# Designs tried in a protein design chat: VH-VL binders against Probable inactive ribonuclease-like protein 13 (RNASE13). Part 12

Target 1, 136 residues: Probable inactive ribonuclease-like protein 13 (RNASE13), of Homo sapiens (Human) (q5gan3)
Amino acid sequence: MDIKMQIGSRNFYTLSIDYPRVNYPKGFRGYCNGLMSYMRGKMQNSDCPKIHYVIHAPWKAIQKFCKYSDSFCENYNEYCTLTQDSLPITVCSLSHQQPPTSCYYNSTLTNQKLYLLCSRKYEADPIGIAGLYSGI
Short names: E, the ipSAE of ESMFold2; O, the ipSAE of OpenDDE; V2, 0.75 times the mean of E and O plus 0.25 times the DockQ between their complexes.

## First folded at step 9 (VH-VL; framework fv_romlusevimab)

Design i5 (from h3 with heavy chain S100P, light chain Y97W; at its last look DockQ between E and O 0.42; V2 from the best seeds 0.56)
Fold by ESMFold2, look of step 9:
Structure i5 (fold): chain C 136 residues (1-136), chain A 124 residues (1-124), chain B 108 residues (1-108)
Amino acid sequence: as target 1 above (136 residues)
Amino acid sequence: QVQLVQSGSELKKPGASVKVSCKASGYTFTDYAMNWVRQAPGQGLEWMGWINTNTGKPTYAQGFTGRFVFSLDTSVSTASLQISSLKAEDTAVYYCARSPYLDYWGYYHGMDVWGQGTTVTVSS
Amino acid sequence: SYVLTQPPSVSVAPGKTARITCGGNNIGSDYVHWYQQKPGQAPVLVIYRDSNRPSGIPERFSGSNSGNTATLTISGVEAGDEADYYCQVWDSSSDHWVFGGGTKLTVL
C-alpha cells in the first residue's frame, strides 16, 4: 500500500509560499511550469496534479490566520479558517492543450480569500489550502 | 500489517436489529475515514456513507439516512454499522473500507484497505 | 445523482489486452479509482487517482482518464485476472462516493 498523504507545515511552506513572488526571465513558459516541476520532484509525485495554489504573502501573516481557527473541515480531517483578507495568489491549472505525456500549466494571478487548512496536531500551523472563497 | 476485521455473518428476522463491527489494526485509526459499502446478492458495490474517525461525525449516502447508524469506539479502534427494523432487502454483504482524507491537492485516493465483509441475511 | 456507466461484461483471450471503460459526464476532471473483486472476496484497489498502481499490483494494470471516459487496461491478460471490476469517483457536487455498475472480465 504506497498511498501518501502529503499535507504538512514544512511541505506547505516550501511548496505553496513564494514571497516576494519570483520573477522569471522572458521566454520562460510561465511561473507554474518551473514551480510544478520542482514541486513534483520534491513530493516524488509522477502524476500531473490538476490544480495548485501559491500564496504571495509573508509566512508570518499566513501563520496568524491559523492561530484562531473557527471550523473543522471533515473531508480533510483538519481545522480550517477563512482568511480575513484577500491574498495575492497564483493558480496553477493543468492545461488540456498540452501533450498528455508532460505536465503543462496555465498560470493565473488573482487576489482572493482562502480557506486555509490548519494542523489539528501540534502548533496549529498552516498545512494547506482547502480552496478559494467564491465571494457568493 | 494494516487490517480491518469484521464481525461474523448474521441471520436475522424482519424487524430485528443488527450491529456489524469493523476492528482496525496496524495503523493510527483516527488518521483515515471509515466507509461502509453494501453489496446485495448478485449486485454491484453501493456506498452507504462514511464516518470521520476523529470527530465521530457520520455522512450518509442518499437512501441511508434512516435506519442505518454509523458509530465508533476509538478506544478499541472499532467502527460499527447498526441497521434497525431489518427488511428482506437489507440482505447483503456489508464491507468496511478505510480511505485517506483529502490530500494536499484536494483529492481522495480511494479505499485502500477493506474488511472481509459481513453477510447479513434477513429471512422471515 | 452522478452516474458511472460500465459495460456489464468484457471477454478477452489469454495474453491479449482487456480495456474496461467507465463513462461519466466530464469524468476527466475527477480522479478515478479501480477495484478488482474476485468471487466471494472483498474488493482490492488496483488503480488510484487515474493511473497510479498500489504496491503489489502488476505492471500489466494501467489506467487513463480524459474527457468523459476512464479506462482500466490489463495487458497480457491471465486467467487469474477474471473478476468484477468497479470504477469509482468522489462526486464533489453531492459529497458522495460513486461506484460504477461493475464489469465482469472473462478470460476465454
Scores: ipSAE 0.504, ipTM 0.817, lowest interface PAE 1.7, mean pLDDT 86
Fold by OpenDDE, look of step 9:
Structure i5 (fold): chain C 136 residues (1-136), chain A 124 residues (1-124), chain B 108 residues (1-108)
Amino acid sequence: as target 1 above (136 residues)
Amino acid sequence: QVQLVQSGSELKKPGASVKVSCKASGYTFTDYAMNWVRQAPGQGLEWMGWINTNTGKPTYAQGFTGRFVFSLDTSVSTASLQISSLKAEDTAVYYCARSPYLDYWGYYHGMDVWGQGTTVTVSS
Amino acid sequence: SYVLTQPPSVSVAPGKTARITCGGNNIGSDYVHWYQQKPGQAPVLVIYRDSNRPSGIPERFSGSNSGNTATLTISGVEAGDEADYYCQVWDSSSDHWVFGGGTKLTVL
C-alpha cells in the first residue's frame, strides 16, 4: 500500500469511525458540529461539506468488507464495495442556515448498508464512503 | 500551461463517421476524467459522457449510446470521440473538458479546462 | 432526471449587479458550478462548488446556493461580461452531469 492509501485509510478511520459511539445528552447537536469542525481543521479546508458519514462499528468489522472489491467506482477512480450488512451510522447533513465562519450540521442516526471505497481490489482497507445503499 | 487542444472542423455527409481528438498538455493526463460536451447551433451545453482516463472505461449519457464512442491514447495524452452513422442533428460543436475525480470526502469539482471545440457539420 | 432551470435572459446596465438563478429541487444539497461562454468561445469555469472562484476569475463573480436556488452574482458588470452562463450539477442518482438551459446576460 502506497503512502497515499495509508493516509487515506488513517484519515478515514480518524474522521469516519466512532466506536463505540460517543454519547451525548438527548437533543445535543454538537456531535456533527464538533466532528466536522475537527475534520475541517484536519483537512485544512474551510469549506462546509454537504454530507459526512460516521460509522459506529469496530474497525475490523468494517475492514472485512474490503477483503475483495468486485466493483470499481469510476467517478471516484477507486475500488468500491457494498457492505453485506447494515451498519449503524450517523449522517451529518449541512444545515440550510449557516453562520458566517462556521459549519452547522444536522445529525441523523440510522442503520444502512454503505458503499465503501477500498484502497485496492484485494485485502484492502476502507478509505471512504461513496454513499448509502438508499441511493444517496 | 494546462490546455486541451482539439482537432479541426469537420464536414461530413450523412452516414459517414468522424473522429474528434483532444490532446492534453501541461498536466498528468490520467489525473482527471475527460468529458465530452455537445452544443448544437444556438443551443445550450449538453453532457455526452466521460471516460476514466486510468481505466479507459467510458460512461455515456442518455441519448449518446451506440453511435458515440470514447477512446484514449494515453501514450500521447489524447482522448477521442468517434461518431458513426452521422445524422444532420449531429451538427454541433463538440468540446472536451477535464474534471477532477470525486474525492473521498464528497467534494465535487466542475470542468476546469476546456478544449477550444470542434465543429462537426453534417450536410448532404 | 435532474432538471436545472435558468431564466433565458437577464439584462443589466453597466456597473450594476447581475443575478442569474439556477433552480432545482433541493439544489442546495448539491454543489453547483457555473460557466461563462462568450460568443464563439469555449465555456470557462467561473464558480465551482457553489461559491469558489478559480484562479483568474475576478472577485466580482460570486456564487451562493441554498434551498432550491443557486445564484451567480456579478457585481460591477462590465461590457465584457456579456455572455451565456450555465449552471451545472452532478446528479449522483444517474451519474450524470446536468447543465442548466443557460442564461444570456446582456449588458445594456
Scores: ipSAE 0.713, ipTM 0.888, lowest interface PAE 0.6, mean pLDDT 93
ESMFold2 (binder alone), look of step 9: mean pLDDT 92; pTM 0.946

## First folded at step 10 (VH-VL; framework fv_romlusevimab)

Design j1 (from h1 with heavy chain G106N; at its last look DockQ between E and O 0.76; V2 from the best seeds 0.54)
Fold by ESMFold2, look of step 10:
Structure j1 (fold): chain C 136 residues (1-136), chain A 124 residues (1-124), chain B 108 residues (1-108)
Amino acid sequence: as target 1 above (136 residues)
Amino acid sequence: QVQLVQSGSELKKPGASVKVSCKASGYTFTDYAMNWVRQAPGQGLEWMGWINTNTGKPTYAQGFTGRFVFSLDTSVSTASLQISSLKAEDTAVYYCARSSYLSYWNYYHGMDVWGQGTTVTVSS
Amino acid sequence: SYVLTQPPSVSVAPGKTARITCGGNNIGSDYVHWYQQKPGQAPVLVIYRDSNRPSGIPERFSGSNSGNTATLTISGVEAGDEADYYCQVWDSSSDHYVFGGGTKLTVL
């Protein structure tokens, strides 16, 4: 079994799925800043990711999109599929109005289709996101 | 040790063809993309494109879609650049360089291993 | 059509700090890689993903990226640091890597 593939799916489940969406009270930093701080601690690295997507749908519903991965995303070297449904997504994007060492994030809630990265062509687990469908 | 070793420099006439090879060693060839980078005399680096070493599918940068062909022989961990109908402006050093693919989890880097370069000189 | 703008040259005295800039529209949203190229040699990756050093690169090399400017910083500059330096990003709109035009660092 591919250890990289299994670890990727575990990371995706724990770090990219939040259903139902947790209500963080408005406070010092907000939803994305709390989430991204947890993520950096869990991944044991100092990076501030430029962007992170959090899907607010049941894991089983997300898994079904990778039952058949109808595309191959060459730039990621991974199977991928465009979700057939729009999903509620929080986009956490690194703020450029703050010093880079602050790791301060803006939160944007949207409802869009997305390109899921899948661990294999058939009966796969989601392992990441290649991007959001923009329609352009 | 991770290495990329390129074929020797070439002197060609306009209209000829050249094939630059790039042999990889010390790593799993299909885990990394192979890039081709051109540097004309006295000029900067130009990305020509890359090839997915797992699928063999090339991606060419703007301006490199015609006479330039990337190919692989994965059985000997070798990537190749073929240039047909050579022109004087093809005179340059050609580098192969491996890179990670894109990654959602930010476990990628740029071109971390480069070949020594192959000088192709096209003279009238 | 994404263009990375670098100054053609930067001069710095030995022991001082060199700063080489890479300008791009909203480049702080992209990961920037930096390469050093000495005459007659292949480029060498010195910084990846804005601020990370590959194994073997001295700590005096550092990077930052915010807003419209990424910066390669070399503290305690030595004569051996004379080289051309290139920034690079992946442009997702074109699915291409893009190099900056290069900066010649001169140590005087």
Scores: ipSAE 0.624, ipTM 0.860, lowest interface PAE 1.0, mean pLDDT 87
Fold by OpenDDE, look of step 10:
Structure j1 (fold): chain C 136 residues (1-136), chain A 124 residues (1-124), chain B 108 residues (1-108)
Amino acid sequence: as target 1 above (136 residues)
Amino acid sequence: QVQLVQSGSELKKPGASVKVSCKASGYTFTDYAMNWVRQAPGQGLEWMGWINTNTGKPTYAQGFTGRFVFSLDTSVSTASLQISSLKAEDTAVYYCARSSYLSYWNYYHGMDVWGQGTTVTVSS
Amino acid sequence: SYVLTQPPSVSVAPGKTARITCGGNNIGSDYVHWYQQKPGQAPVLVIYRDSNRPSGIPERFSGSNSGNTATLTISGVEAGDEADYYCQVWDSSSDHYVFGGGTKLTVL
């Protein structure tokens, strides 16, 4: 695998996989707020993503979906697949009001199928999430 | 220098076809999607769609299906817009503009490099 | 369909601050980009992702986005800033770029 893809997969794992879902003590800034603060530092970027997804499933359970990518997500220029199973995820949505130096998020825990970005067509690693499945 | 250079102005009659080219230089052509934007005289910008420069798959905005065809010649880093069955209402300046593909982090958006535009005039 | 609403025109005196708004339903949840188009020229990206300036864009240009309104702010307006300004979003629901109607900024 290309080193860039390896980095992508590693970053995805680090930034978007949390299994089991951690619980923070009372008074913590919040699941998403804390996570995104970490992400901003890790990615060396001060921007606040509008949406971020965190999957609460074992890595192996997520990797299996990228064994074969049956489609290509043109917008991302990457292989992608719809997960056959719903996965527990936390959706971090950026609040409308933001201080200059912080990112505040709303957190939503849900179970949904998602469009997973894969590093290649076959035997690939997950490298991102294109979006959530909106179908029934 | 990163730039997009478009073909020259076109004067066509109704029913004719036109092909506008957009040559990219100064960057890896396949790393960015190529968008097409129309601007009728005195009107605003209208996104026509984009083409994946890696796969060659075009995506057309609503209202730009059928007569409008995006194509590529990657060997010369050129994207093209073909308009068939030209109508008077097709009279406009057509721009090509590159945009980053979406990423998981979505750091890069917008059209950061534009061609100089190609004026297509359809007149009987 | 996603609709972005801009005022048709904004006038400002030299040296003053111009504010151009871009309205959209919950536009604060989307990244807004801004383009400057001077007469007879191609558009130029002046703000991306709500508040970021591309290289070469003066610090006089800034952007914000919250609620239902994105705003392009041009401080210390110069005669050269007279142009049409367009806001834009990527509508993820339709996978379309959507432009606002444009705002003509006149420097008095």
Scores: ipSAE 0.302, ipTM 0.811, lowest interface PAE 1.2, mean pLDDT 91
ESMFold2 (binder alone), look of step 10: mean pLDDT 91; pTM 0.936

Design j2 (from h1 with heavy chain G106H; at its last look DockQ between E and O 0.10; V2 from the best seeds 0.00; counts 0 for: pae O 3.8 > 2, placed apart)
Fold by OpenDDE, look of step 10:
Structure j2 (fold): chain C 136 residues (1-136), chain A 124 residues (1-124), chain B 108 residues (1-108)
Amino acid sequence: as target 1 above (136 residues)
Amino acid sequence: QVQLVQSGSELKKPGASVKVSCKASGYTFTDYAMNWVRQAPGQGLEWMGWINTNTGKPTYAQGFTGRFVFSLDTSVSTASLQISSLKAEDTAVYYCARSSYLSYWHYYHGMDVWGQGTTVTVSS
Amino acid sequence: SYVLTQPPSVSVAPGKTARITCGGNNIGSDYVHWYQQKPGQAPVLVIYRDSNRPSGIPERFSGSNSGNTATLTISGVEAGDEADYYCQVWDSSSDHYVFGGGTKLTVL
C-alpha cells in the first residue's frame, strides 16, 4: 500500500478513532470542542468542519470493513464501504454560534452504520468517513 | 455534465469594485470546496484561497486579505469573488475551481473542475 | 514558506517522452497535483496525489514523487500536449495551496 495512504490511515485513526471514548473533566468545553481543538491544532487548519465523526471501536474492528470495498464514492474519488454493523460514534455538529477564533460543536453519541473511505479496493485500511447511513 | 460557469469579462477603473460569479452545475454544490485562483497576464497560477461550501467560511491566502471577499449563494449553487478598491495590479484572469472533500480535507484530490476564467482589467 | 521549483521550459520532439520536475524540500512526503494549461484555456487537472489520473486523462500522463522531486511524465508526446504545466502542493503549515512557477512544454 502507498506510504501516503498509510499516513492517511494513521491520521484517520488519530483524528476519528477514540477507543475507549475519552472522558473529559467536569467543566470542560465538551467532548467535541476538545477533540476539534486538538484536530485543528494537529492539522494546522483554520477550517471548521460542519460535521466530524468519531468512532468508538477498536481499530481492528473497523479495518475489517475495508477488506473488500465493492463501491466507489465518486464525490471522494475513493473506494468506500458501508459498515455492516452499527458502530458507536460521536457526531460533532458545528454550532450556529461561532466565536471568531475557534470552532464550537454540539456532541451527539449514537450507534449507526457509516460509510468508510478505504485506501484501495481490496485489503484496504480506512482513511476517512464519508457519512452516516441514512437508510433503514 | 459537471461544470463551473463564470461571469463575463470586466473592465473597471482603479478604485472601483468587481464581483465575479461562479455557478456550479452537474453536481452537489456543497460536496466540494471552492477555490479561487488568480493569473496575471503572462504569469503563473496563484492561489487566492478557498471557501467552505458547507459552512460558508472563507480562508484567504496571504496577500489576499482585506479587499477580497469570498461568498456563497447556495440556493443557486454559486460562489462569488468580490474585489474592492481595484488596482492596476489586480488585472488578471480569475478562476474558480472545486476541490473535493476527503474526510474534511479539501485538498486531497486537487482542483478537478475549473471555471472558464473571468478576465478583470483595471485601467484608467 | 513552501516553494516549488519548476524548470521554466522543456522541449521535446513528437513521440518522445517529456519529464517535468517539481522540486521542493521533502516534497515526497506531500501529495503533488499537476495541471495542464493550454494557451487561452483554463487549467486542467492531469495528475492528482502524485500519480493518479483523472477520468479522461490519457495513460500517456503519469506522475511520481519521492525525495525532493516530483515528476510529471508525458510519454509519446503529441503536438496537443504543448502547454504550461504546474505542480501544486498543500502546505499544511501555512494552510495554503502552493503552485510551482510553471513549465512551458514545447513540442518541436
Scores: ipSAE 0.175, ipTM 0.808, lowest interface PAE 3.8, mean pLDDT 90
Fold by ESMFold2, look of step 10:
Structure j2 (fold): chain C 136 residues (1-136), chain A 124 residues (1-124), chain B 108 residues (1-108)
Amino acid sequence: as target 1 above (136 residues)
Amino acid sequence: QVQLVQSGSELKKPGASVKVSCKASGYTFTDYAMNWVRQAPGQGLEWMGWINTNTGKPTYAQGFTGRFVFSLDTSVSTASLQISSLKAEDTAVYYCARSSYLSYWHYYHGMDVWGQGTTVTVSS
Amino acid sequence: SYVLTQPPSVSVAPGKTARITCGGNNIGSDYVHWYQQKPGQAPVLVIYRDSNRPSGIPERFSGSNSGNTATLTISGVEAGDEADYYCQVWDSSSDHYVFGGGTKLTVL
């Protein structure tokens, strides 16, 4: 990781980039459940996020998309870009079949373009994902 | 001390214009979006839209395009709502309220600080 | 567009538990905020992101959200809790905030 990374970029690198994709041990209840448990521990937050995206590509490739951002996402007050390439991503979504407090996640692996949020302040580093490209 | 102070209540005739101001203090004005919320007499809260305090770009809810204009003066940390061609149906209390922008890591979409409200009465 | 449905009123005896519901299609996938508004006053945020209390809000206020229903729960209800309560969601499809119609809580 670069020595001058913002908190938002550090969290995004640590919690949303998994390349090469890790194989979680059996105590993690599967990929998304293991990853989301790790995320909650790092963020010191016992709430179960309703959705989380994990990109399976090198950090430097993700950083490159933000260096070419030409849009401002008003609702986020951050720069943003639609990635030029589809990326392999895992979508971790909170299960509808369990109470939300159980923190049980469904995992969907897909290949899509996405809207990256790029820091207004520091080197345009990636700091989040506004959503996936729907194609319409 | 975070505070939003609105301009005083106004009595207007149909066809006139009104400008409601909202002065922020105690925080960095450009760190939060500014929302406008309408409440007609005896009715519920209705989101009119918000304005990005860094860019000055407004977003209007459906039904609030046209006669309603959001604006800023960031040099004095003030957001304003202008309503033109006033109608009797515009009689309401108008609130400003700050909210966080959307965030991937901290979805704070709540309006945590509100102005005291400005009553606009439109009557012939 | 997305509509949040609240009961118009709820009555609860002092010291009992009030539950105010906010219905929406798949609302459990959204973060719900709750506001209290007393007569003649501006609204006050009492719950954000489903279940979190802002500083200064008593622990007897709590929230939950799953499936098609979010619920604001007020335990040990006091006369001072009489107010209108509104739920609110950010609707990503329209990029708009949406308020529920409001619920008048009466403490009998």
Scores: ipSAE 0.542, ipTM 0.845, lowest interface PAE 1.3, mean pLDDT 87
ESMFold2 (binder alone), look of step 10: mean pLDDT 92; pTM 0.945

Design j3 (from h1 with heavy chain G106Y; at its last look DockQ between E and O 0.57; V2 from the best seeds 0.46)
Fold by OpenDDE, look of step 10:
Structure j3 (fold): chain C 136 residues (1-136), chain A 124 residues (1-124), chain B 108 residues (1-108)
Amino acid sequence: as target 1 above (136 residues)
Amino acid sequence: QVQLVQSGSELKKPGASVKVSCKASGYTFTDYAMNWVRQAPGQGLEWMGWINTNTGKPTYAQGFTGRFVFSLDTSVSTASLQISSLKAEDTAVYYCARSSYLSYWYYYHGMDVWGQGTTVTVSS
Amino acid sequence: SYVLTQPPSVSVAPGKTARITCGGNNIGSDYVHWYQQKPGQAPVLVIYRDSNRPSGIPERFSGSNSGNTATLTISGVEAGDEADYYCQVWDSSSDHYVFGGGTKLTVL
C-alpha cells in the first residue's frame, strides 16, 4: 500500500471509527461537534462536511469488507463495496444554523449498510464512506 | 497554466454528426473528471454529464442519452463529445469543464476550469 | 428532480451591493457553487462550496447558504460585474449537477 492510501486509511480510522462508541447523555451534541472540530482542525483548509459518518464497529470487522471490492465508485474514483451487514453508525449532519466561525452538527445513531471506499480492489483497507445504502 | 482548449465552431446539417474536442493542459488530466455543459442560445447552463478521466466511464444526465457520447484520448489529455443525428435544437455552445472527484472528507465540487466553448449550429 | 430557482434579473447601482438568491428545497444541506458568465464568454467559478472564493476572485464576492436559500453577494458592484450568474449543486440523490436558471445582473 502506498503512502497516500496509508494516510487515507489512518485518517479514516481516526475520524470515522469509534469503537466502542463513546457514551454521552441523551441529547448531547458534543459527539459530532467535537469530532468535526477535530476533523476541521486536522483538515485546516476545508469546510465542514455536510454529512459525516462514524462507524461503531471493530476495525477488523470493517476491514473484511474491503477484502474484495466488487465495484468502483466512479464519482470518487476509488474502489468501493457495499457492506453485507448493517453497521452501527452515527450520522453527523451539519445544522442549517451556523455561526460564522464554527460548525454545529446534529447527530443520529442508526444501523445501516454502507458504501465503503477501499484502498484497492483486493486485500484493501477502508479509506472512506461514499454513502449509506438506501435500498432494502 | 491550467486550461482547456476546445475545437472550433461547427456548422452541420440535420442528421449529421459532430465531434467536439477538449484538450487539457497544465495539470494531470486523470485527476479531474471532465464535464460537458450545453447552453442553447439565450438559455441557461445545462449539465450534460461527465466522464471519469481515469476509467473512461461516462455518466450522462437525463435527456442526454443515446445521441451523445463522451470519450477520451488520455494520451493527448483530450476529452470529446460526439453528437449524432443532429437536430436543430442541438444548436448551442458546448463547454467542457473539469471538476474534482468527490471526496469522503470534503466535497470537491464546482467546475473550476472551463473551455472556451464550441458553437455548434445545426441548420438546413 | 432537484430544482434551483433564481430570479431572472437583478439590478444594482454601481458601488452598491447586489444579492442574487438561489432557492432550493433544503439547499442548505448541499454545497452551492456560483458561476459568472459575461456575454460571449465561458462561465467562471466565483464561489464554491457555499462561501469559498477561488484564486483570483475579488473579495467583493461572497456566498452564504442556509435553509432553503443560497445567496451570492457582490459588494461594491462594478460595471464589469454585469453578467449572468448561475448557482449549482451536486444532487447526491440523482448524481447530477444541477444549475439554476441564471440571474442577469444589470449594473445601472
Scores: ipSAE 0.263, ipTM 0.807, lowest interface PAE 1.6, mean pLDDT 90
Fold by ESMFold2, look of step 10:
Structure j3 (fold): chain C 136 residues (1-136), chain A 124 residues (1-124), chain B 108 residues (1-108)
Amino acid sequence: as target 1 above (136 residues)
Amino acid sequence: QVQLVQSGSELKKPGASVKVSCKASGYTFTDYAMNWVRQAPGQGLEWMGWINTNTGKPTYAQGFTGRFVFSLDTSVSTASLQISSLKAEDTAVYYCARSSYLSYWYYYHGMDVWGQGTTVTVSS
Amino acid sequence: SYVLTQPPSVSVAPGKTARITCGGNNIGSDYVHWYQQKPGQAPVLVIYRDSNRPSGIPERFSGSNSGNTATLTISGVEAGDEADYYCQVWDSSSDHYVFGGGTKLTVL
């Protein structure tokens, strides 16, 4: 097994934050296909990731949620927090409609609270997403 | 070389306890979770749970929340499985196996290094 | 609750291709790992995250995962490939790893 690239706050900002949300031209294969192609190239990853979340809110507002990080997510070995508010999010999910070699993604725009993974350092920055929380 | 070396096989009577140790070498012990996997005679692999090697907090699979205790001694890079009140049904090979933690960035590898296994036999 | 279904056995002639399946509801949305266990030995990871080979695993081992089926493929099967093969996923609903029941590969 090779050493994989560590993803810090810089890469989460680059790959998971899109604010204001970019509009792709009509006829483009959808928001997620362009973004996921860029992500795979930047991470030098030939795999097709199963799911990726993109948050459409200002970075500073997202950073603020991690300042209230009050839990440790054992399965990720990272601090985590449930966001106080729902956020506009695009969910990019791998579609089985296309051959695996071409990685095709469905885009779903939603508003949900999410479990944010936070850097283990004080005044933590967001570094990932453990999952979504739809309420109740 | 990355390796996990387990303690030797044990023959025990019902009602006794046993402690299986798993010593890691060749890597940073706290970078990986430690899993325990059971294999009863002639049966498949059964995940018992894992322990976070940074916090020492275990997660037990259903059916393993009672008599099974995971623990660590980080100073000697060792994980341990203790089974109390042994029953005949506990007769099995017990493996330790390291795995990456879950990752948002999709770079986890499953259980990439396994111990050699420790046979625990429970008989009268 | 999440169950991975494997055939109990697969037989294949030397030099032919073995295909070992792992069935699960919408398993194509999960990352599947595959382990080889030879008699009397510990399991060895042979495929991770559907289709990636660890260092030291021959190129003739490959994997795929879509829909309800993940498949481990071994081309040019050798006698040394006789083993039990297990698939595995992380089930996020239970926060558990789940193994399939295992498949015994016999090389006639």
Scores: ipSAE 0.581, ipTM 0.848, lowest interface PAE 1.1, mean pLDDT 86
ESMFold2 (binder alone), look of step 10: mean pLDDT 91; pTM 0.938

